# VHH binders against TBC1 domain family member whacked (wkd), part 22

Target 1, 363 residues: TBC1 domain family member whacked (wkd), of Drosophila melanogaster (Fruit fly) (q9vgl8)
Amino acid sequence: MATAPRSLDTISLCSTVSSCPDRNGFYGGFQRTDKPKEPLSKAQIIAREKKWLYMIDNWSIYMSKNYKKIRDRCRKGIPKSVRPKAWFYLSGAYLLKKKNPNVYNELLEKPGNPTTIEEIKKDKHRQFPFHEMFLDEQKVGQIELFNVLKAYSIYNPKVGFCQAQAPIAAFLLMHLPAEDAFWVFVSVCDVYLQDYFIPGLEVIQNDAGILEGLLKKTCPPVYRHLQKHKVEPLLYMTDWFLCAMTRTLPWETLLRVWDCFLAEGIRVIFKVALVIIGASLSRHKVRKTCTGLCETLAVLRSPEEHIVEEEFIINNMMRLNLRVEDFQIEHTRQKARRAKQKAQQEAESSGSGNGHRRNMPTL
Key: E = the ipSAE of ESMFold2; O = the ipSAE of ESMFold2 at other seeds; V2 = 0.75 times the mean of E and O plus 0.25 times the DockQ between their complexes.

## First folded at step 8 (VHH; framework vhh_7pa5_2)

Design t3 (from t1 with Y101W; at its last look DockQ between E and O 0.77; V2 from the best seeds 0.00; counts 0 for: pae E 9.5 > 2)
Fold by ESMFold2 at other seeds, look of step 8:
Order: C-alpha cells, then sequence, then structure tokens
Structure t3 (fold): chain B 363 residues (1-363), chain A 121 residues (1-121)
C-alpha cells in the first residue's frame, strides 16, 4: 500500500560527505550546514549570554516569580555557549543529579537485561551516522550512547529500551557530559514524554488523536484532505513525537525547537507538527498533486525546505497560540472516544466468541 | 492586483477603544487566513492576530489577548480589529496582511498601507 519515500531523516536527502566536519560536527547528511547566517551581532550575543548566566545564577527565583521571562528568552533562542547549561536547568536535571549523586555510576556497574542490551547494541549504530561523535563503534560518543541507554533501561525497567530513545540520547550527548545528559534524558523520557515509551505505545496513539483534533480546528481544508485519503496521523507523526523531532528538523531549527520544548513541554511538539502539516498541504496546487494516500504522505515526510527553516517554524508556531485548555478539550474527547470504542468492542465480542465469553460485562 | 486598505486609526486616550477595518480586493478573500501586524516606533513588526478563512478560529498575541477581537465579513471582503482597553504600548502603525498560501498563515507577502493608532494621555 504505502512505500517509504524520502524523508528529512534519510541519508538520500543529503548524500554529499565532506572531508571535514561543519561547526556542529557533521560530515554530511541533511543536518549539515555550511557557513550559517549570522542573524545577531556579536554584541547582541554577548548581551544575551550575560542575561542567561544571571538568570541561571538566580534560577529558583526566576522559576518561582518570573517564568514568563525564562519562556520568552527561550523563544528568542538560547546562545550556543550557554545552551547546554540552560537545558540542564530547564529540564530540572540539575535537581535530579543533586538528589542522586552516585546513581548513574551505580547503574553502569549493574548487568543489564541481556535482551535489552542486544537491542541497544543493534540500534545505536544508526544514530547520526555523519556526525563526528558517532562515526564508528570506537568513538567515545558510541560508548557513551550505549552507557546512557543501558543505564536508563535499568533505571526504568517498565520501559527498558525503545528504539526512539536512541536519537534523543545521542542528541543530548552532543551537548552535555554523559552523566548530565543521562539526567536530562531521564527528565525528557519520564516527564516531558511521560509514558511514551512504555511497551504498547498507547500514549502516542492518544496524542495522534489530539493532533488530528487540533488540525481540524486550525486548518480544516488540510484536515478534510487527510480524511479523504485516509491518512491517519500515526502514519506521519510517530517519529516526530517519539524522537522529539531529533530526526526530522534541520539542525538550527531543531535547536530552537528544543529551547522552546524544554521550557513549554510537549505542546511545542504539537505546534511544530501542525506547522509542518498545515504549511505543507495548505496550497491548492499541492493538494491537487496529492491524489491519494502515498502522494500525501510523501509531502508530509519530505516538506519543502522553507517550511522547516527556523524562523518559519518559530514564527508560525507562535501564531498557533493554542492554550492548555485547547489540549485539555481534545484530551477529554479522545478519552471519551476510547471508552466508547472499548464498550462497543466488549459488546461485539459476546456475539463473535464461540468459547470466548464473559459472565459479567466490564464497566 | 492584491490590494489591502486599512482604515479606522486615530488618537485615543488610554482605556479607549478603536475599530480598524481592512478592505480587500484582487483575490478571493474567503479563501485566505488574514492577519493584523503592527510596528511600534523604533521596533520591528509584531504579529497581533490571525483569523481563519471561515472565521471559526482566531489567534492573538499574548500582549493583546482579551482586549482585541479579530473578525471578518467575507460577503464584504473586509477584515476587522476591535481594540478595547487600549494602552500606550499599543501605539503603532497597524497593517492587515495576507500570505500567498491559501488557507494558512504562511509568510506575510502582501501588506496594506497601514493605519496609525496613537494611545496617549
Amino acid sequence: as target 1 above (363 residues)
Amino acid sequence: QVQLVESGGGMVQPGGSLRLSCAASGFTFSDYYMSWVRRAPGKGPEWVSTISDSGDWTSYAESVEGRFTISRDNAKNTLYLQMNSLKPEDTALYYCAKSDWEEWFGDFDYWGQGTQVTVSS
């Protein structure tokens, strides 16, 4: 039915490999960038760095009494020099590490579940294959990636290991020392993306329904097009949400989105998704070429480069001023929808179950 | 041939109200999301509000939420901005804006001439 077309996370989008890395460590791939634009002057960068360092030095005061300032400064973009420390504080990982000073090292000493260890070994080789930290098995980055994923699988055995976690852990290791990256990773997996990685992946299915409802509200013509061609959200959004965009966005856009994500939570991922979906399919000429499911998915999996540029994404997600209440309404709607479907499934199983019967229906 | 003509600006005291209008022509108005953007003295453009093509969905900048109401009359090809509880910070040149993207925010590819709003004691 569907074939996997090119996507932003495939090597086929950028097959050129350079002899030296870019300023972010990439030898090739779609996240490599040569000589970026300088949107801010040196003086502006220094001024922002000073404000961030002062804010970090007074973190508890800002968190309790002026969170709007933290959020607004994240939305402007965190200066590269302070971004790792800012992420460490934004995620709450600094408190996790303080409360658990020996836990990471203790986890590294434990034997992991052998099946989980083999799954990690198979998957870690594929993370950011053109980045200097992860080029081969012998690089420190590959060793640290294994260690972080192993430690997490022991730390939270209810999850163990989900392949979508590997790109997140690798991404954090590009910015932070291993133990700090581990605690940010724990916060992201267990708080920001709570229950996303539990086997069965039921939370992502619920969030797919929420995304669909928000699309219906914000961009009905695109919603109708997707409904017409039976393009269910799980067909295109699963990687976006489970990997927190780490395999989806160009590098500079990804950094800006994560600056916002760590401040404002999963709502940022929803808004970025809505921008990609809406902008990619809003034009009549594009929808006319999307005569079926495969053509529509191809557009969503390979959006026009302009649409995923940092200023386009950031500006348009701000224009989607979806409030907590908007998400609560959709969450409630999806909960009611699932309850209705479960009740109907139980009623129908009594009619189809030769030898499959229940004495009492469930409530 | 896309034309956007703003009107309704003026001088008002803090706490006052104004209603801006934007007359649109040269395109199928009802197919497009429409926006208000403002430029305060010494500052760059600031997005104010957006309304969907049908008018069913609206979005506002945090700075104006609860005080401004965007609306449209597709039969008259007119966009409106009702501005209540005006503050000196709202002093700006107000533009209505449209993108080339049908049924989406997009970039602001077309702008009107603007209408001046001045809020001062």
Scores: ipSAE 0.379, ipTM 0.777, lowest interface PAE 3.7, mean pLDDT 85
Fold by ESMFold2, look of step 8:
Structure t3 (fold): chain B 363 residues (1-363), chain A 121 residues (1-121)
Amino acid sequence: as target 1 above (363 residues)
Amino acid sequence: QVQLVESGGGMVQPGGSLRLSCAASGFTFSDYYMSWVRRAPGKGPEWVSTISDSGDWTSYAESVEGRFTISRDNAKNTLYLQMNSLKPEDTALYYCAKSDWEEWFGDFDYWGQGTQVTVSS
């Protein structure tokens, strides 16, 4: 009988744990929320639900002829009752599942790579430790998490398993049945976050450079502060991007960001990151207290509560209207940087040795 | 005290142009991002455009991109909005707006009285 979360380190975790879960299933942690004020009337919610169900019933037409309508409705927020189905369609998972009948079950029957299986088993217990779905090893949530991650590692052996994938898979299982969650997970990992999880994590390093360039353009004083104290983007943005914010944002903000993310892609993650970085360090009084790398990094890793609230994040990312061209310029710049880096690396590793022409004859 | 005074509104035919101005005082204008916001009849506020403190970065709402140009003159403490190819749906009361934040973050805490733009006939 599982009634409460396992107790953890007294100094590492908040001691606030409730006897019952909140509306989203959390017993504690920063993603737990008390009952919020209702923002819309029942009539408004029902009207939005009807519009979403109609769009889903006509999905191919909307995607081909009226994508802007889909995007705009995602930006307003997807009603809770239809959100799982909307995500299934937005991600393209409905097509993946339709084209691949029985593939998920076939993958579950395969043994998988033994070392990968061991890594998955260790990591799945860490996911959302205060959430009712993941409290107990024998609970269906933990079993489904293992199955989705194992199936994916076999489905895409080039990636296998990356620890950052576990929170994404767990997050999806909180909303969708296992096979549906698997296909959304495949779409997120292989399309939205394409090549992010390939061993070596080269693509996230490139995207860290893109983020830095966009920060220079949009928040110059903050960019200069980070440069001065040698706070490189990978030190603070890696978890945000690899886990698609699932471990970073309060629950309601996370849901709204994912509504946009599944519609518009990785650019949403970039925009949310820019809002967090900029808002956390935009005030001169805050930068004054951040006299070095450690102080600056602490601010970025623990953003103030009001900065990560739903309205603040959504409003500011909408006003941060970066164009596709802005991202393309930075991508081109980073591609050139990477080519230069590879040329230097090849020169260093392929050098002729430490030959002195006068003292060291060639053989 | 922060003061923002908009001017340059008026009536214009569809396809016409107007140039709005906003005189700012009571703060160091060159330290702040500035925005234009509009309120159409029966609608809530709609963000139109934002410009950085130096003017080197600008952003526009999708509905006005390519038609409107935000600019500033920090020597004159003045914000501008050049509006071209005006449409009836651009009819609104236009405000210049400032946040307490030095950059583009936060709510707009200070507004002018607004200047009316009417696109008809």
Scores: ipSAE 0.006, ipTM 0.435, lowest interface PAE 9.5, mean pLDDT 84
ESMFold2 (binder alone), look of step 8: mean pLDDT 81; pTM 0.825

Design t4 (from t1 with F105L; at its last look DockQ between E and O 0.38; V2 from the best seeds 0.00; counts 0 for: pae O 8.8 > 2)
Fold by ESMFold2, look of step 8:
Structure t4 (fold): chain B 363 residues (1-363), chain A 121 residues (1-121)
Amino acid sequence: as target 1 above (363 residues)
Amino acid sequence: QVQLVESGGGMVQPGGSLRLSCAASGFTFSDYYMSWVRRAPGKGPEWVSTISDSGDWTSYAESVEGRFTISRDNAKNTLYLQMNSLKPEDTALYYCAKSDYEEWLGDFDYWGQGTQVTVSS
């Protein structure tokens, strides 16, 4: 009966499909793996779980007085059994839920904007289509995904719904009950990715400039190659940042990156991006074959498997010598650049009130 | 076939200087990043310095910055490391390494047999 997912026909042209899900719930797609996870001993797993549960029970103390331990344990990887609760605390969602009792259920009872609801219905079916939670409209995951996205659109009408939010919400629902996932989603969209989803995309454009500046510092030959061929960051990084890597990374890598992301913020996404860009284009042999924009962009959009493997990504992002000050310098530089651009745009617009001046009296 | 041959090692007193060389063959030397990596007794490999394919930028481990200078001569297919103000902590087997990546990224693809540097009083 349950030999193959019934809702996969639309997307099965791109992936092989198995009759059984992998250990993470995937029947197919690039995030499925049949490779066994090398296990820690049961004693090692229990020891790490106990450390995490103790930190969670003493969360305010660790956050205020020993944050480095939280961060270091996130970088080591959060045990699967405690990861959902750890994410709930790391994101600050536990405080949001406590301060807003019944708000999620109240939002669910509201009708929502009809146009927004239509957009949500279109996009929710595309999220993790090979995962057991999202295979068809009757799956709990699809129902909960619609509810979380609708509730958010009412909760923050300044944003409403952006299609890049759908994979984030779906990803969280794989780990958390719906209301908990909603509050983590609110934190991610409104704090971690603040203003990313506001129409106009000014914040992601600023972050694209920051990424370019960091690339100049960390991978100068790659930066020079991208400049030479006019490969602007928005052409390759937009999905990586707006979706927080949820559509970009293999599953185990994605989990580890999110363990770090919820602890350390958007800087993790920047570092992962730099690893992908650097590893994809640092080899001189590769740059020699990238003679133009299209060839270079194709390499960045299809990184080699070894580059996105768990150990490669995590180890290299930790080795990357970027401090908070480096991000602050680039943020300031891009803010000044944007201010100059806005001033010039306003001067050009205000200097032509009716479009042209033909008859100009002279003095 | 890639060949990297290090030379110039020896025994020196603390505060002394040495210049290491690495002769490269079997590949287009000017197409690749080059690095120095060292291995102290009982320790794993430690990255020391990297130079870009053209030589237009260099980077150094914090422990050697200001004391060591990496350089290359692409016409002679030779990599150099000038080591000044040597400390006992610099005692190690020094390897020349061919790399496709910057210093923080990935593993080194090829390296030689190394040259011994010993700093003792």
Scores: ipSAE 0.016, ipTM 0.511, lowest interface PAE 6.8, mean pLDDT 84
Fold by ESMFold2 at other seeds, look of step 8:
Structure t4 (fold): chain B 363 residues (1-363), chain A 121 residues (1-121)
Amino acid sequence: as target 1 above (363 residues)
Amino acid sequence: QVQLVESGGGMVQPGGSLRLSCAASGFTFSDYYMSWVRRAPGKGPEWVSTISDSGDWTSYAESVEGRFTISRDNAKNTLYLQMNSLKPEDTALYYCAKSDYEEWLGDFDYWGQGTQVTVSS
C-alpha cells in the first residue's frame, strides 16, 4: 500500500499519498506527478542559464532598452536553476528589498492584529498539505509562511490578511528565501493584483465583468451558453484570479504561467482563464450535455487534463490578441455599469414606501 | 469531407507583397474560426494568424504583426492573407487550417496542401 508521511499515519481518510516526494516536493494531490519530464539537452539548459544570468547582470539595460527579449525568454520558460532569481528581478522585489533593508525583520518583531494572527494560523495549515515544505507543523515552511503573512498584514493594514493570499505566499516560499519571498509577495499583492484583497473584493467583481466581456468577444457560443444557464463568472473565476492560479493548474503549467505573469501582468491570468473556459465548453457536444448551471460549473471547475497541460495553455494563450485597448474598453464599461447599479440601489433604498424617516450617512 | 485549397504563393523580393487565398469546402465555413500556419525549411509548424467566424476578431503572431492582414469572405467561402513588407524569414509553405473547435482554440486538425512563399533576391 501507499505509505503516508509519518505525521499522517493515523488518518485513514487521506487521498493516495506516496512515501517519497516527487521531483517538485509533492507526496500527493493533483499537482504531484510521477511522469518523466522530457529533458532538454545539457547544452540547451546551459545556454539558457547563461543567457538569463547575463540578462540579470544587465537588468536595467534590458528593462529600459529591450523588454521584448525579457518577455520572449519568459514565454519560452525560465530554467529551473535560475527561476527564483529571475522572479525576484521580474517582480521588482530586488529594488523593494534594497530600499527597505530592515523592514521585513522589523515587521516580524511587531505584534500584529490578534484577530488577523488567528486567521493566518487557521489558513496556513491548509496550504499545499501534501508538499514536503508544509506537510506538518514542525516544517520550516509553515513557520516561514506564518512570518510572511504576518509581516504583510502589518505592512499593508488596509488589506490585513485575505485567505486567498496564503497559497500565493506558500508558492513563493517553495522557490525563494523568506525575505525575498516576502518582497515578491508584496509586489504581487500590491502591484500585479492591485486592490484585489481590500475587504469587499470590489476589484475582482469588476474583473469578473471584464472577463465576461472578453469571453463575449472571443468565444461567443460559450458566452451565450453561460448566459443561458446564468453561470456568473464569480462562480468559477474567483479562485483562479485571487490565488493567481496557484490552486488551479498542474505544477509545470503553473510555473510557466507565472514566468509569463511576472513579465506581463494580470493579462496573463485573463488569457489563461479564457483558454480554460473556451477549451472546456467550445465543443457543441459538451455544451449539449451541460443542461444547467451545475453541469456547466462542473466542467469549468474540473477541466480535462489536456486543456491544462503546459504547452496547450502557453500556445493557446499566445493566440489571443488582447491588447491594452481591449481591456480599457471593458474596464470603462464595467465601471459605468457598477456606478449605475450603485446609484439605482441607493435610490431604491431611499424610495421605500414605508413612510418612515431614514437616516443617511453625512460623512 | 473538409477541403482547403491554398493559392497565391510565389517568389518575391524582400519588401514585396503577396496575397494568399484559401478556398474552403465540405463544411459550413461561416461557422468556424480559420487560421494560417506556415512551415519554414527545417522547422516545425508556426501559427501565423487566426480570424473569427464573422471576421470581427483577428489575432497575429508577433513576428508578422503589422505586416500581415487576415480576412475572409463568407459568401465565397474564402480565407485570405495579405502579406506586406515580406522578409526572407517569411519564406515557408503556408497552410490554411481549422480545428474541430468552433472557436479559435485547439490543435489544427484540418490542413490544405499549402502554397509556397519564397522571399529572396
Scores: ipSAE 0.011, ipTM 0.461, lowest interface PAE 8.8, mean pLDDT 83
ESMFold2 (binder alone), look of step 8: mean pLDDT 81; pTM 0.828

Design t5 (from t1 with Y101F; at its last look DockQ between E and O 0.90; V2 from the best seeds 0.00; counts 0 for: pae O 6.3 > 2)
Fold by ESMFold2, look of step 8:
Structure t5 (fold): chain B 363 residues (1-363), chain A 121 residues (1-121)
Amino acid sequence: as target 1 above (363 residues)
Amino acid sequence: QVQLVESGGGMVQPGGSLRLSCAASGFTFSDYYMSWVRRAPGKGPEWVSTISDSGDWTSYAESVEGRFTISRDNAKNTLYLQMNSLKPEDTALYYCAKSDFEEWFGDFDYWGQGTQVTVSS
């Protein structure tokens, strides 16, 4: 019986027609929100925008003579209308672009490494799949994402392409024109996350040790729980650091964290990670349910919504108040630990070689 | 019920010192991080300092670092703030605060009534 239409009526009930993007461009996914955000007054918005535009007009003076003002205004949050330009200046990309006026276009014309291009094509479609810019291959956002990643792989062949770079590049393209996004991306990958993406990923392994040491200092009960259950930091922090939180945080929190990150560097990512770890496991009720590695790791990978909300993350990150010296102490400890491990490995190898040497014929 | 009672406020001249105390009851004091928060006239609340449950870790707002020292006595269920080199901008109502989070800092879910600190010539 032909009581139900065979075609368009069943498809037209699909959410693609009735669904529209949120205020940030998301049709779905965890970063979408339908909840209205309470706006600042028109006067308050204009005042903040004027302060930021004035700082940008006097950028060299502020960077050299009053950097604390830049930092403090980033911590308060950059107004949406000026945030792209502020990020362009904070990252130093404006200098990179000025120094290299034709380089991006020249890189786009060069042949890429075929293997690298294949890797980029496999990964780029996975970035923000419910965002209006990246819905399908014909969207300009997908084309620009490919171009930025290809250009970077030629620009820095030591790195080439690392899968974790794709969400960073996509995130920047949501805010900036392609060439500007490219230079911010270069700065982030080569300065802020220096050597993170070199094959072997040795720097992230060292930073995992630093994070563990800082957790021991700031929240010993949570540190002890992780040690007891053998929860190695690389199991939960790798994506957080390599992708600079772009796949981890709700949208509004992510924007605020990046405002701080571009001003203050990788220490912001460490502080955000410590807030997530500490808040997620600090309550006895939660630790009691985490009787092993799997249960503990699940909590860290799916933190409660209130823990990753904008005000919670920013306020608690500031209250950690970890200084450069705290990071340097842990950095030194990790270098010493690595050197000791290497010396032990060499001693074990040389002991085996001595046995073989005794049996070799001579003359 | 959680109770936090601040004391030790007063009037001092610039450069002076005060020691604030907070008597805590209605919860296991030694399980919680504790904070000082202040509210200056016409302004919103400003975080001042936090101390861990054991007292081994402390953190300060930049505006008070080097001048203020947070401490606690878990045997007496008391939180302290030693305030030295006081400035007129330190004038505020000072609150003792705690979070619902055990053994970690968080939101300021419980507040005392506050103690007034006034720094003027």
Scores: ipSAE 0.366, ipTM 0.769, lowest interface PAE 3.8, mean pLDDT 85
Fold by ESMFold2 at other seeds, look of step 8:
Order: C-alpha cells, then structure tokens, then sequence
Structure t5 (fold): chain B 363 residues (1-363), chain A 121 residues (1-121)
C-alpha cells in the first residue's frame, strides 16, 4: 500500500497536536504526554546517575560478578541522562562496535538490494509521524533511519528487511548516534529477537505457543476464554513481539520496559504481554461482554490506559515471578510440537495415495 | 462494602515465626486474587506475596521467598501468611490487600488497617 510523508504544517492543523514538541519530541499521537514527570529530588537523581556511571566504568566486573545489581538498577528505571550509554552497554553494542571498526561506514557505501531499498523507503516515512525527527524526508532522522535499515539489510542478508524492524531502528535513533544505534539494532535483531525476522517468521510462531502455555499457567480463566473463542496468540501478539513494544506502549512505559528488556532479554516482552492479557480479561464481567473472537481481540488491542501505565506494567511483571525454568519447559514443548507438525506436513506432501485400508466394523 | 481485618501480629525474636490472618467480607472472596503488602518504618508500601483465587498459584517478593507462605481458606473467607525465619528487616505493618481485578492481581485498591509485626532481640 502507498504511504504519504507527514509534515509539520499538517500536524499543526490537528486539535490534539501542539505547535511545540513535548519533552520527548512529539507534536501529537498517543505517545505524546503533557503530564509533568514527578521528579525524584535533585540529590536522588544525581546519586543514581553517579551509581550508573561508576557501574558503566566497571562494566565487565559487574556483568561477571554482580549482574543482580545491574538488573535491579534497570528495574528502578535508568536516569534519562545515562540511558543511551546504559543501553549501549546493556546490549553489548560497545563490544560489537569495537570488534567491527568502520564496518557501518563500509556497509553504507554498498548499493544494497534494489527491491529491499524501495521497501525501506516506503516504510521509513510511517515511523513516529508526529515526532520531530521523522516529520518529513528532509529531516536527519529519516536519512539516518534509511541508512541504519539499509546497512542492516546488507549486514544480514538472510533477513534483509522486515518492516517490523523500522520502528525499532527509529526508536534507537531517538536516543543514540547513528553508528551506535546501528550496533544496538544489530544486537536486538540478532541476539534479543534472534531469528524473529527471517522470512517465514517461524520463531515468532514458536514464541506465540510459549506465550499461550504461560498464560494457561498464570491466568487460567483468561486462557479458557481465549480457547473458547479461538483467539490464537498471533492475532494479537505479533506486533508486540516483533516491534519490541515500540508501537504498543505509552512512551514512559516503553522506556522502562526497554530498560528491563536490554538487561533480561525476551522474557520481559513475555511478561509485559501476560500483564496486558491478564489484566485486560481477568474481570469476569469483561469476559461476559466478549461474546466472540472480534470482541475479545478488540479488548486486547486497545487495553485500558491504567493497564499500560508505567508502574502497573513494571510492578505486575515482577509479581508474575516466572523463572527461567518455566520458559524452558514451554520452549521444549513448542519445539516438539513444531517438529511433529513439520514431520506430518512433509509426510502428507510425500505420502502415497495407494494401499489397502481396513474397514472397521460398525453396529 | 469491602472489609479486610488483619490479625496475628506481635513481637518475636529473630528466627521466630508468626502466622497472620485476614478476615474478608463485603465481596465474593473466592473470586479474587489476594495479596499481603507491608510498610516498614519510614518506607513506602512493599509487595510481599500474592495468591490466586483458587490458591493453586502463588508468588513472592525476592526478600521473603523461601521464608513466607501465603495460603487461603475460601470457605472461611480468610487469607493467611505463615512467616518463618523472621529477620529485623521484616518489622513492618502488614496489610491484607485486594485489587479491583477479580481473577488476577493488579493495583491494590482495598486495604485493611494492618497488623504490626516487630522482630527484635
């Protein structure tokens, strides 16, 4: 489908659009906030910033000997001033950049696949259309978004370009210089969301099954409702997982979730998803109004504002208390299911239509 | 109207045990996940533990895991917290809490007045 660039002049004509950006750069849209952030004291902010800078200066020691401290400080929220550097270290991008000097610039000089380049050009215009960095094609954000996505498509040609990657790259460019953002993007796509973007999208289908199994364990009445109405996880979770929540969460919640995600991995996305699903459908009277597939999906795709608030999401994902073992059990189950399905699919495509069949007696 | 009445607090020596109870009324107790929350002196509320409506799923804060056991008796509309191996840092006012979410945990919208637990020599 065709998309059109959005301009600042068009944004200023909307009654919900401000002529000034908010503190995060948004002129409008659901991620804009006019609410003041209730700050910690200046002394508390400075103390947290100093702890983070010290931890970054001693990163390998903390990662090897005191990872719990890193995790706990991420869960509290990373101070805004330190967050870009913290993400760069949490993701391992600092090592990737060190091991690959000048590789990003070399990739930018390569021509790339023409079909892929045209798909990138179409999709980059749709990312965060109300944000100051991405308002039109002449903004540096649009140029750098194209560059990062093109470089990645050449860097990992097995993936090429998946349009779900565009919001992730754009999100990172809001926080980091282009080359640093590229290496965080590589880490997210190739390590955190490993194989999510390979054509066929087989890994996300496996993870949809894992989510369903975890929902059965943690939210049985909600699980039963979804089963009753044939609400398959891929119908609601695909964008959440492939885009790492970048199109789903309010801005402040998204930042806090990413603080945890870069420390703890994909399990955070699973837990956030379980909070949204569980809280949205756990009230029996809500399930009564969800008489079918469409009504149930509508609730999941438009969660109530308080459910996606920063502290609600963070506190409730911690209260789930799911262990690594819980994820491993479900991972093993889903690998076995997929292997069985592939074997059956291959047998049916190769099977013989000839042979004797026994007729069972009937009454 | 929702009423939550905690009891069973007291003074104990470090390493001791206490069992807290919460009598619930004014709502269908068996439809709700229930939680314990505590406030130490000079601190804000800290989540301690949550139990599912049927009691077959439980979750604990890292600070109490392995030492505390949450349970419920839906026939008696009563929530319990068995507290073993108590430490001075467990000293707090303990609240029974209920969320607005009937069959899942969430915000703690209803609280009792609390029962004091003091762990000291």
Amino acid sequence: as target 1 above (363 residues)
Amino acid sequence: QVQLVESGGGMVQPGGSLRLSCAASGFTFSDYYMSWVRRAPGKGPEWVSTISDSGDWTSYAESVEGRFTISRDNAKNTLYLQMNSLKPEDTALYYCAKSDFEEWFGDFDYWGQGTQVTVSS
Scores: ipSAE 0.101, ipTM 0.603, lowest interface PAE 6.3, mean pLDDT 84
ESMFold2 (binder alone), look of step 8: mean pLDDT 81; pTM 0.828

